# VH-VL binders against NAD kinase (nadK): the designs that were tried, part 69

Target 1, 268 residues: NAD kinase (nadK), of Syntrophomonas wolfei subsp. wolfei (q0aze0)
Amino acid sequence: MKIILVNNRFKENTEKKAQEIAGQLSALNVEVIIDNGLDEPYAGTVDFIMVLGGDGTMLRAARRYGQRAIPVLGVNMGTVGFLSNIEINELAEYLPLILREEYSLEARMMLEVAVFQQQSLLTRVFCLNELLLRSNSPRMLSFALEISGQKLEPYRGDGLIVSTTTGSTAYSLSAGGPIADPQLDAFIVTPVASHIINKRPLVVSPEREISLHLLEEREAIIGIDGQIKMDFGAENRVLIKRAPHPLLMVNLKAKPFFTSIDRSLQRQ

## First folded at step 19 (VH-VL)

Design VV13 (from SS4 with heavy chain K60R)
Fold by ESMFold2, fold request of step 20:
Structure VV13 (fold): chain C 268 residues (1-268), chain A 123 residues (1-123), chain B 107 residues (1-107)
Amino acid sequence: as target 1 above (268 residues)
Amino acid sequence: EVQLVESGGGLVKPGGSLRLSCAASGFTFSNAWMSWVRQAPGKGLEWVGRIKSKIDAGTRNYAAPVQGRFTISRDDSKNTLYLQMNSLKTEDTAVYYCTTVPKYDKFLAFDIWGQGTLVTVSS
Amino acid sequence: DVQMTQSPSSLSASVGDRVTITCRASQGISRYLSWYQQRPGKAPNLLIYKASNLESGVPSRFSGSGSGTDFTLTISTLQPEDFATYYCQQTYERPWTFGQGTKVEIK
């Protein structure tokens, strides 16, 4: 069996713990690849991904590995978030279930984001939480939203979030979007500080295609999961679809989403 | 009320076939992992096999004595678990129980049991 | 395969006695051990999971302990309704195997 351990190289305690866990797994004849974010994603075949850290580390793992249909387990090393399932001090006791594949999977929708310059594809990226379009200056944006060929009245404001249901508790929530059950597949489209009063959040079928472009020259940014930033201008457009594969999250402990919302949203 | 009710047991000759049913109620059957356990008369308990929920790939695993002869299946629209038993042997004579196997928190302990149905394999 | 051996195979005890049943695994199974009660003519029911966790609705006189290879089920003050056969089961590795059972009889 071959496992990727994903950690964050900027958090030294996660590096030490990753090395400790890798040693424990190697003693059980498990091959271990450590991904601390410094190098390119491991390209070979693996059976399981273990994320040591919080929601941010899970978001990076999802972008790197989410389209490969590999089970991913979140292991909490500090603050309780939405994407971890077990605590680090429980890991040893749960290893028999992991190694014998006696676990349940929960599918989480991901976004496929394609950014174009005029007609040329610049980049394609996958994300678990959201795409953000926002102004990069004091001036508001004027932009067009199209949903499966249906052009809405122009938007004017600071920007727009296109989120998965998993991302509904992230930036989308702060911008006024609804909390969504992560077991649903949907887009949540949330305006950011809209100048136009009647622009409300939308919940959109995952089978739709969402397109965004600016209607006038402005300095804008596309953000991906709050971790990747790209300049976005009048020559660009972005196309958003449901990704071909969901993230396959491992559940070893029941994590009741609705009864834990307040604790999980506690930012400390 | 959570309930499992087995049916379909009876007398069958060696080499014959029989299909058992387990009707489930009071919980979300489609999310559950299910197992069959048997108990020969006057003997202890023996695990027969397990089927995962469809979201977990519907994976089936069997104990060696029944591998290749028994097939576990499920119909989530009817909340029903099945055990198809082929090439029956006298050693298969037992009360057959269906059980749930919790996915979470309980280290695969078998928490809900039906009342059992008797299968007798005899000439 | 992991073999589970229970001791004793049967016992007789008086109401109020402390009863201890032992289960030994042929290899380490961590805490992947559960205990079941089967009253005469009835289906089994779960008493203890994860070696020591009491299933909901089970009286507090039942307790479990152990890790690795050696496990115990204890009934602190035996009651008449505790007349049953008790089984341990490992779920560490398939096939998930049961002990042979311990029959508890009231004197």
Scores: ipSAE 0.725, ipTM 0.883, lowest interface PAE 1.4, mean pLDDT 91
Fold by OpenDDE, fold request of step 20:
Structure VV13 (fold): chain C 268 residues (1-268), chain A 123 residues (1-123), chain B 107 residues (1-107)
Amino acid sequence: as target 1 above (268 residues)
Amino acid sequence: EVQLVESGGGLVKPGGSLRLSCAASGFTFSNAWMSWVRQAPGKGLEWVGRIKSKIDAGTRNYAAPVQGRFTISRDDSKNTLYLQMNSLKTEDTAVYYCTTVPKYDKFLAFDIWGQGTLVTVSS
Amino acid sequence: DVQMTQSPSSLSASVGDRVTITCRASQGISRYLSWYQQRPGKAPNLLIYKASNLESGVPSRFSGSGSGTDFTLTISTLQPEDFATYYCQQTYERPWTFGQGTKVEIK
């Protein structure tokens, strides 16, 4: 078996733990690759991915490896989040289930985000949570939203979020989006401080395509999963689709989504 | 009420075939991992095989004594688990139980059992 | 294969007695150990999972302990309905194997 350990090099505790776990796995004749984000994603074939840390690390792992149909386990290291399944102190006990492939998988829809300059593709990214279009100034944006060729009325506001159901408990939630069952595949389109009072979020079929472009000069940014940032102007267009492959998340423990989210919200 | 009910047991000659059924009720069968366990008369328990849920690829694993002869399958639309037994041997004589295998939290302990169905292989 | 050995194979006890059954694995199995009770003519019932967790609905007089290779099932105060055969099981690796059983008989 070959396993990738994904950690955050900026979190010293996760780096140390990754090295420790790598040693333990090696002692069990498991080949281990540590990915702390410093280098390019490992290009070779692997059987399993362990994400050591929090939701942010999971998001990075998803972007780097999600298209490869590899089981991905979130191992929480003392953070609050929704994307980890077990705690770091539980890993040793659950390791037999991993090594013997006695785990269940949950497919999570990802976004395919393509950003264009005129007719040229600037970048294509797969992400687990959301695409954010946001103003880069104190002024509101004016932008066009098109869903499967249907042109909506121009949006005016601070921005717009296009999220997966997984991402519904991330930034979309903070912006007033609905909490979605992660077992559903759907887009959630959440306005960010719209000029229209009570502008409602949209739940959109994963079969549809979403297009955004500005109706004004370059004054915006595109954000992906809160980790990738790029300038976005009048000459740019973004196209959002369902990714062709879902992220395969490993479930070793029962983690009821709705009770978890309810408890999380009560703590705030 | 959660329940598993085995059926299909009976008398069969060596080399014969038999298919057992396990009807599930009271829980979401389609999401459940299932197992067969057998017990020869007056003897202990022996694991036969396990099948995962469809969403988990329906992976099947068998004990060595039945490998290649027995096949576990399921029909989620009927909430039914099956055990196809071919090339039966006298040593296959046993009460056959179907069980659930929780995929979470219980480290694969068998928490729900049927009443069992007797299979007798004799000339 | 992991071999599970129970001790004793049988024992006689009276109502009210403290009963202890042990199970030894041929190799370390962490806490992937379960205990089952089988009354005469009945199907087995899960008593303990993860070596020490009491299954829902099981009386508190039952308890499990141990990790690695040595495990113990304890009945603090034996009741009439507890006369049965008890089995340990490992699910650490396939094939999943059972102990040979311990028959608890009335003295």
Scores: ipSAE 0.890, ipTM 0.952, lowest interface PAE 0.5, mean pLDDT 95
Fold by OpenDDE, last read:
Structure VV13 (fold): chain C 268 residues (1-268), chain A 123 residues (1-123), chain B 107 residues (1-107)
Amino acid sequence: as target 1 above (268 residues)
Amino acid sequence: EVQLVESGGGLVKPGGSLRLSCAASGFTFSNAWMSWVRQAPGKGLEWVGRIKSKIDAGTRNYAAPVQGRFTISRDDSKNTLYLQMNSLKTEDTAVYYCTTVPKYDKFLAFDIWGQGTLVTVSS
Amino acid sequence: DVQMTQSPSSLSASVGDRVTITCRASQGISRYLSWYQQRPGKAPNLLIYKASNLESGVPSRFSGSGSGTDFTLTISTLQPEDFATYYCQQTYERPWTFGQGTKVEIK
């Protein structure tokens, strides 16, 4: 078994823990790679991904390795979030389940985000939470939203979020999107400050494709999972699809999503 | 009510085959990991094998004594677990239990058991 | 394979007695240890999981302790319905193995 540990490169304690865990795993004859902010994702094959940190670290790990369709375990290290399954102090106890592959998987739909300039592909990214298109100025955007070739009325507003159900509790939620069951596959299209008051979010079949492009020469940005940012202009188009592979999240413990959400929302 | 009901047991000759069934009710069978456990007359418990849920690839693992001879399968549409036993041996004589294997929080303890079905392998 | 050894193989006790059964693993199994009760002619029932957690519906007179290699099942006050055979099981690694059982008989 070969495990890659993905820690939070900005938190030294996670790095230290990764090293400790690596030592422990090595002592068990498990090959370990540590991704502590590698310039590029580890190119070699791995059998298991262990994420040490919070939701942000999970999102990064998902973008880096999620397309490989290998199990991903979130190990929380003192943060509040929804994407970790166990706590760091529980890892030792649950390690046998990991090593013996006695764990359950939960498939989480990811987005395939392709950004084009004309017909040229600029970048393709798989992400777990959302794609954000928003204005890079105080002015509203005017852009075209197409769903499976259906052209909706031109959108005017600060931006638009296309989120997975996993991402429904992230920025989409803050923008007024619905809370979605992570076990459901769907796109959530959430307006960000639309000129239309109370513009409703859309729940879209994962079988559909979503296309966005600006209708005016304005400066915008594409945001991915709140971590990746790129400029987006009139010459660009973004195509959003369901990723061909879901993120396979490891479940070692039962996580009552709705109870957790309810608690979380009450604390906000 | 949560229930597992085994059936299909009986008398069979050595070298013969038999298929056991385990009908599940009262819980979401399709999400459940299942195991077979057997108990020879007057003896202790012996794990036979385990099958994961479909979402977990339906992975099956067997104890060495039955490896290559027994096959665990499931029909989620029928809420039924199966144990196909081939090349039966006299030492396979036992009451066979089907059990659930919670995949969370119980460290794989078998929390639900059927009442068992007797398989007798004798010439 | 992990060998599970229970002690004693059998014991006689009276109603009201404190009963202790031990289970030893041939190697460390952390808390991947469960206890089962089997009454004559009946299927086993889960009593304890994770070495010390009571299964739902199990009377509080049952308790489990231990970690690593040595585990104990305790019945604080034996009841008439507790006369049965008890098994420990490890699920630390496959094959999952049971102890040979401990028969608790009426004195």
Scores: ipSAE 0.891, ipTM 0.953, lowest interface PAE 0.5, mean pLDDT 95

Design VV13 (from SS4 with heavy chain K60R)
Fold by OpenDDE, last read:
Order: C-alpha cells, then structure tokens, then sequence
Structure VV13 (fold): chain C 268 residues (1-268), chain A 123 residues (1-123), chain B 107 residues (1-107)
C-alpha cells in the first residue's frame, strides 16, 4: 500500500505529525509520500490520501489529487471544519480499517474551472468548494452570466460565487447562499453584494455549464477555494463545469451533516 | 422493525449446489454491508464472507474454506442478500446466518442477525 | 489468521453470580473485539462492540474491557436469561474469526 500524507507546511504541528505518522506507517510496510505543498503533486500511483489539518488542507489536496479517483481521508487536527471525518487522536485506532480497505466512500462533486484569454486556455483547475469572481477595486463589476447558453440579465455587484454543494458551507454561506446537502450534486450561484436588493442565489443542475465574462474594462480577480488568485479582465472568460471525476471522500466514522452544521454555526 | 430472514436451506448431496436468500426489512438495505456466518451443529461461529454496498463497489471477500465455491450477491431492488453455494462438501453442513456489518462506529461488529437456515450436505 | 481463545470453555454459575469470561487474541487487535450471546436454538446477539461499548438494548449488567490481546466480558449479576453460549470476535483483519465459545450453564 502507498499513501500520501497531505499537510500544511505553515503549520509546524502538522509537519511534525506527518513525519510521525509516516514513520508509523513505514513500520507497517506502507510506502508514504509527504506532500506539504512545497513541491508539485506526486505523480506516481497511490492507494490512499490522508489529509492532516483542516478544511483548507483538504481543499488543496482535492485540487492536487481529486481528479485521480483516490480515496481521501480528512483527519482533523484541532480545527473547526466540515471536511474531516476523524480526529488525529483517533487515527491509530481507525488505521486498521484503512489498511484493510474496510471503509466507505462518499463522492463529492468538484468544479472544473477553465479560464481563457480570448480563445486560448490559460488554466484549468479542479476544485472542491467554489470559484469566486470579484472586483479588484471599490467599484462594482458588471459581468455576464450564461447558463447552458441562456444569457441572464447582467450582474452588477462586488462579485459572484459558483460553488459546489460541498462549498455551500464555505464562502457562499457568508454571502447569503443556501446550505446544501452534500449528498446532492449541484451548482450554487451566489451573488456577492449585488446592486439588486435581495438578489437570490441560484441552484443549478450539475449537467449545465456556467460562463462568466466582464462587460466593461475593469480589473477583477478569480479566486479558487480562497487559496488561488489570478487576475481577470475584459479579455478573459471563465467556463465552469462539473468535474469529470468526483472527490472520493473516505468515511470511517458517522458524521451527521445537519447536526454538525448546527453545532458549528452556533459556535460562531 | 429491523429484520433479516434467511431461506433456502435444505438437504443436498456432496458436489451439489444451493442458493440461500436473506430478506431484509426495516432499514436501508442498499447502503448496508452484509455478511454470512455459519455454525456447524454443536460447533462455534465461522465467518463465510462479506459484501459491501453498491456505492462501495460491492466488494466481496470470502473465508478461505469457501473461496472459489461460494458467491455472495445482492439485489437491492428486492432487499435481498444471496449466498450461492457450489461444490458443496459435508463440512459445509451448518446453520447459515446473514448479518449486517455496520461500516461506521462499531468496528465491523455484526449488530443484526437473521434466525438462520440449515444446510445439510450428506450422501 | 488471528486465533481467538476463550476461557473457560464452559462454566457453571447460579443466578446472582458474577461471571467473567476472557478472550485472548494471537496478536494485537486493538479494540476490534465484539462479544455475542447465543441462547439455545437462537441466533447470536451482539452484546459489546469496540471491546467495551454496550450495544443498544443490552442490559447494563454486561460489560466489556480490554485492548490489544486480552479481553474480558463480565456479567455483574447473572440472570436466568443469561444462561447461554458467549463468543468473542475479532474484526481487526480478514478472515474475521470467533472464539470457540463459552457455555454458561446453571449450577
């Protein structure tokens, strides 16, 4: 068995723990690769991915490896989040289930985000939570939203979020989006500070495609999962689709979503 | 009420075949991992095999004594678990139980059992 | 394969007695240990999972302890309905194996 341990190099405790776990797994004749984000994603074949940290680390892991159909386990290290399944102090006890492949999987839809310069592809990214288009100035943006060829009324506001159901509890929630059952596959399109009062979020079928472009010469930013940022201008277009492969999240422990949401939100 | 009901047991000659059924009710069968356990007359319990849910690829694993001869399958539309037994041997004589295998929190303990069905392999 | 050895194979006790059954694994199995009760002519019932967790609906007079290789099932005050055969099981690795059983008989 070969496992990737994904941690956050900026959090020393996760680095130390990754080394410790790597040693333990090696002692069990498991090959281990540590990915702290410093280097490019490991290109070799692996059987399992273990994410040590919080939701941010999971998002990075998903972007780096989600297209490879590898089971991904979130191991929480003292943070509040939605994407971890077990706690770090539980890992040793649940390890036999991992090594014996006695775990269940939950498929989570990911986004395929393609950014174009005119007709040329600049970048393609797979992400678990959301794509954000926002203004890079105090001025509102004017941009076009098209869903499966249907052109909506121009949007005016600070920006727009296109989120998965997984991402519904992330930035989309803060922007007034609905909380979505992660067992659903859907796009959630949430306006950010729209000039239209009470502009409602859209829930869109995962079978549709979403296109965005600016209607005026202004500076904007594309954000991916709150971690990747790129400049976006009038010459750019973004196309959002359902990723061809979902993230395969490992379930070792029962984690009721809706009760956890209540607890998490009440703590804020 | 959660219930498992085995059927299909009976007398069969060595080398013969038999298919057991386990009808499930009272829970979401399609999401459940299932197992077969057998008990020879006057003897202890022996794990036969396990099948995962369809969403978990329906992976099947068997005990060595039945590997290659027995096949576990399921029909989720009928909430039924099956055990196809081929090339039966006298040592396969036992009461066969179907069980649930919780995939969370119980470390794979068998929490629900059927009443069992007797399979007798004799010349 | 992991071998599970129960002790004793049988015991005689009276109603009200404290009964202790032990189970030893041939290797460390952490807490992947369950206890079952089987009454005569009936299917087994889960009593304890994860070595010490009481299954829902099981009387509190039943308790489990241990981790690694040595495990114990305790009946604090034996009741008439408790005369049965008890089995331990490991699910640490396949094949999942049971102990040979402990028959609790009336004295």
Amino acid sequence: as target 1 above (268 residues)
Amino acid sequence: EVQLVESGGGLVKPGGSLRLSCAASGFTFSNAWMSWVRQAPGKGLEWVGRIKSKIDAGTRNYAAPVQGRFTISRDDSKNTLYLQMNSLKTEDTAVYYCTTVPKYDKFLAFDIWGQGTLVTVSS
Amino acid sequence: DVQMTQSPSSLSASVGDRVTITCRASQGISRYLSWYQQRPGKAPNLLIYKASNLESGVPSRFSGSGSGTDFTLTISTLQPEDFATYYCQQTYERPWTFGQGTKVEIK
Scores: ipSAE 0.889, ipTM 0.952, lowest interface PAE 0.5, mean pLDDT 95
Fold by ESMFold2, fold request of step 20:
Parts: C-alpha cells; sequence; structure tokens
Structure VV13 (fold): chain C 268 residues (1-268), chain A 123 residues (1-123), chain B 107 residues (1-107)
C-alpha cells in the first residue's frame, strides 16, 4: 500500500510531524511519499492521501491530486476548519480503518478552469473552492459572462467569483453569496462590488459551461483558491466547467456540516 | 423506532436455495452498512458478510465458508436487505440475524440487531 | 484470521456477585473490540464498543477495559437479567470474528 502525505512546510510547522507519521506507516509496511509543496505532484500510483493541516493545505492537495479519484483524508493540526475530519492525535487509532479501507467517502465537486490566449490553451487547473476574476488596477472591469452559450448583460465592478458549493463559505461568502450544502453540485456565481444592482448571485447547474472575457482593455487577474494568480487581459478567455472527478473526501468521524457552521466560520 | 425484521427462513434440502429478507425502519437505510450474522443451534456467533451503502460503492465482503454461494443485496427503495443462499449445506443451519455496522465512531461494532430467522438445511 | 478466545467458557454466580469475563485476541487489535449480551432465546445486543465505551441504554454496572490482545468485561453487581451468554468480537481485520462465548448461569 502507498500513501501520499501532504503538508505545508512553512505555515503549519508540520514537517516534523509528517516525518513521525511516515515512520509509523513505514513500520506497517506502507510506502510513504511526502509532498511538502516543493516538487511536482507525485505521478505514480497511490492508494490514499493524508493532508496534515488546515483548509489551505487541503486546497493544494485537491488541485494536485483531486482528479485522480484517490481517497483524501483531512487531518487537523490546529483549529478545525471545513475540510478536516480527524485530529492528529487520533490518527494512530484510526489507521486500521484506513489500511483496510473501512471508511466512507464524500464526493465534493471541483472546477476545471481553462485559460486561453486567443485560441491557444495557456493552462488548465482544477480547484476546490473558486475562480476569482478581479481588477488589478484602480479601475473597474467591464466583462462578459456566458453560461452555456447564453450571454448575460455585461458586468461592471471589481470582479466575479465562480465557486463550488464547498467554496460557498470562502471568498464567495464575503462577497455576498449564499452558504451552500457542500454535498450539492452547483456553481455559485457571485459579483464582487458590482455597480449594477440587479447582478445578484446565481446558483447554476453543474452541467453548464461558464465563460468569462473582458470587454475593455484592463489589467485583471485570475485567482484560483486564493493561492494561484495569473494575469488576465483582453486577449484572454477563461472556460469553467465541472471537473471530470470530484474530490473524494474520507469520513472516519461523523462531521455534521450545519451544526458546525458557526464554529468553522469563526476560525477564519 | 429503529427496527430490523428478518423473514424468509424455513426448511430446505441440501443443495437448495433460499432468500432471506430484512425489513428496516426508523433510520436512513440507504446510508447504512449492513451485515448478516448466523448462529448454529447451541453454538456461537459467526459473521456471514457485509454490504456497504451504494453511495460507498456497494462493496460486499463474505466469510470464507459462504463465499461464492451467498449473495448480499439491498433495495434502498424498499428499505430491505437480502441474503440469497444457494447450494445450501447442512452446516448452514442457523438462526440468521441482520445487523447494522456504523460507518463512524464505533469502530465497526454491530449496534442494531434483528430478532433472527431460522434456516434449517436437512434431508 | 484473528482468533478470539474467551475465558471462562461458563461460570456460575449469584445475584449481587461481581463477574469478570476475559477475551484474548491472537494478535494486537488495538481497541477494535466489542462486547455483546445474548439472553436465552433472544438476539444479541451491543453492550460495549471500542473496548470500553458503553452503548446507549446499557446499565453502568457493565464496564469494559483493555487494549491490544487482552480485554475484560466486568459486571459489578450481577442482576437477574444478566444471566446470559456474553460474546466479544474483533473488528480490526476481516473476517470479523467472535469469541466462543461465556455463559453466565445461576449458582
Amino acid sequence: as target 1 above (268 residues)
Amino acid sequence: EVQLVESGGGLVKPGGSLRLSCAASGFTFSNAWMSWVRQAPGKGLEWVGRIKSKIDAGTRNYAAPVQGRFTISRDDSKNTLYLQMNSLKTEDTAVYYCTTVPKYDKFLAFDIWGQGTLVTVSS
Amino acid sequence: DVQMTQSPSSLSASVGDRVTITCRASQGISRYLSWYQQRPGKAPNLLIYKASNLESGVPSRFSGSGSGTDFTLTISTLQPEDFATYYCQQTYERPWTFGQGTKVEIK
């Protein structure tokens, strides 16, 4: 059996703990690959992913590995967020369930984001929370949103968020979007500081395709999960659709989303 | 009230077939992992097999003595668990219980049990 | 397979006695151990999960302890309804196996 152990070597002081856990797993004849963010994602076959840290570390793991249909367990190292399931001090006791696959999975929709320059694909990235389009200057953006070939009236403002339901408690919430049940599949499209009052948040079927492009020459950026930034100009277009695979999150302990909302939001 | 009620037991000749049913109520059956356990007259408990929820891929696992002869299935629209028993042997004579296996928090302990149904395999 | 051995196979006791039943696993099973009670003619019911946690509705006179290979079920003050057969079960590794049972009888 082979496990990827994901940590964030700089923000969560997790490197020492990752080595300790790798030692425990090796003693059980489990091969461990440590992903601390320095190297390219591990490309070989693996059976399971453990994420040591908070929601940010899970977001990176999801972008790197979420399309490979590998079970992912969030292991909390501090204050409980939305994406961890067990505490680090419980991990040893839960190992038998992990090693014998005696666990349940919860599917979380991901976004597939493709950015083009004119007709050429520049990059394709997958994300768990959101795509942000925003101005990179004091001036507002004028941009077009198209949903499955249906062109909406132009937007004007600071930008737009296209999030998953998992991302509904992140930037989308701060911009006025609804809290959504993460077990639903949907896009949540939330304007950022719109000057057009009737541009309200939209909840959109996961079967739709979403396209964005600028209507004027302006400096803009695309943000991915609040962690990746790309320049975006009038020559660019972004296409967003449901990723081919959801993130497969492992549940070892019951984690009722609605009774924990206030606690999890206060952590942020 | 959480309840499991087995039915379908009876007398069957060796080599015959029988299907047991377990009617569930009082909980969300479609989310549950379910198991069968048997007890030969005057003997102890023996795990027969487990089926996961369809959402967890409906994975089935069986004890070696019944592998290839017994099939566990479920119909979530009817809240019913089934045990199809083929090529029955006299050693399969037992009371058959259906039970739940919690996905969370109890380390797979079997927490809810039916009252059982007797299967007798004899000439 | 993990084999579970209970001791004793049977015992005789009086109402009010303290009863101790042991269960031994053929290999380490951490705390993946549960205890069940089966009264004559009835289905089993769960008493203890995770070696020491009482199932809801189980009287406090029942307690469990142990980890690894050696486990104990204790009934502090035996009651008339406690005359039954008791089984341990490991769920560490499939097949999930039961002990052979311990019958608690009236002296």
Scores: ipSAE 0.710, ipTM 0.880, lowest interface PAE 1.4, mean pLDDT 91
Fold by ESMFold2, last read:
Structure VV13 (fold): chain C 268 residues (1-268), chain A 123 residues (1-123), chain B 107 residues (1-107)
Amino acid sequence: as target 1 above (268 residues)
Amino acid sequence: EVQLVESGGGLVKPGGSLRLSCAASGFTFSNAWMSWVRQAPGKGLEWVGRIKSKIDAGTRNYAAPVQGRFTISRDDSKNTLYLQMNSLKTEDTAVYYCTTVPKYDKFLAFDIWGQGTLVTVSS
Amino acid sequence: DVQMTQSPSSLSASVGDRVTITCRASQGISRYLSWYQQRPGKAPNLLIYKASNLESGVPSRFSGSGSGTDFTLTISTLQPEDFATYYCQQTYERPWTFGQGTKVEIK
């Protein structure tokens, strides 16, 4: 069996724990690849991914590996978040279930984000939480939103968030979007500081395609999961779809979303 | 009330076939992992096999003595677990129990049991 | 396969006695050990999971301990309803195997 351990190299205790876990797994003849974010994603065949860290580390793992249909387990290293299932001090006791594949999976919708310059594909990325379009200057943006070819009235404001239901508790929430059950497949479209006050958040079928482009020359940025930023101008268009594969999250412990939501939000 | 009720047991000749049913109520059957356990008269318990829920790929696993002869299946629309037993041997004589296997927190302990159905394989 | 050996195979005890049953695995199974009670003519029911965790609705006079290869079920004050056969089971590795049972009888 071959496992990727994803960690954050800037957290010293996480690096030490990753080495300890890799040693334990190697002693059980499990091949271990450590992904600390410095190198390209591992391209070979892998059976399982362990994410050692908080929601941010899981977001990076989802971007790098989420389209490969590999089970992913979130292992909490301290702060209670939305994307971890077990605590680091429990991992050893749960290893037999992992190694023998005696676990259940939960699918989480991801976004596929394609950015174009004119008609040419510039880049394609995947994300778990959200795409943010925002102004990169003191001036408001004027931009168009199209949903499956249906053109909405123009937007004016600081920007727009297109989120998954998993991302509903992230930036979308701060911008006034609803909390959504992460087991639902949907887009949540949340305006950021809209000049047009009747632009309310939208909940949109995952079968739709969402397109954004600027209506005026302005400096803007596309943000991905709050971790990747790209320049976005009047020459660009972005297309957002449901990604071909969901993130396959491993559940070893029951984690009731609704009864724990206040605790998880307090940690943000 | 959570309940499992087995049926379909009886007398069958060696080489014959029999299908057992397990009717489930009081819980969400489609989310559950299910198992069969048997107990020969006057003897201990023996695991027969397990089927996962559909969302977990419906994976089926069997103990070696029944591999290739027994088939576990489920019909989530009827909340029913099945055990198809073919090429029966006298050694298969037992009370057959259906049981649940929790996905979480209990390290696969068998927590809910039916009352069992007797299968007798003899000439 | 992991083999589970229970001791004793049977015992006689009186109401009020303290009863201890042991279970040994042929290899380390961590805490992947459960205990079941089967009254005569009845289906088994779960008493203990994860070696020491009491199943809901099970009286507190039952307790379990152990890790690795050696496990113990204890009944602190035997009651009339506790005369039954007790089985351990490992779920560390398939096939998930049971011990041969320990019969607790009225003295």
Scores: ipSAE 0.725, ipTM 0.885, lowest interface PAE 1.4, mean pLDDT 91

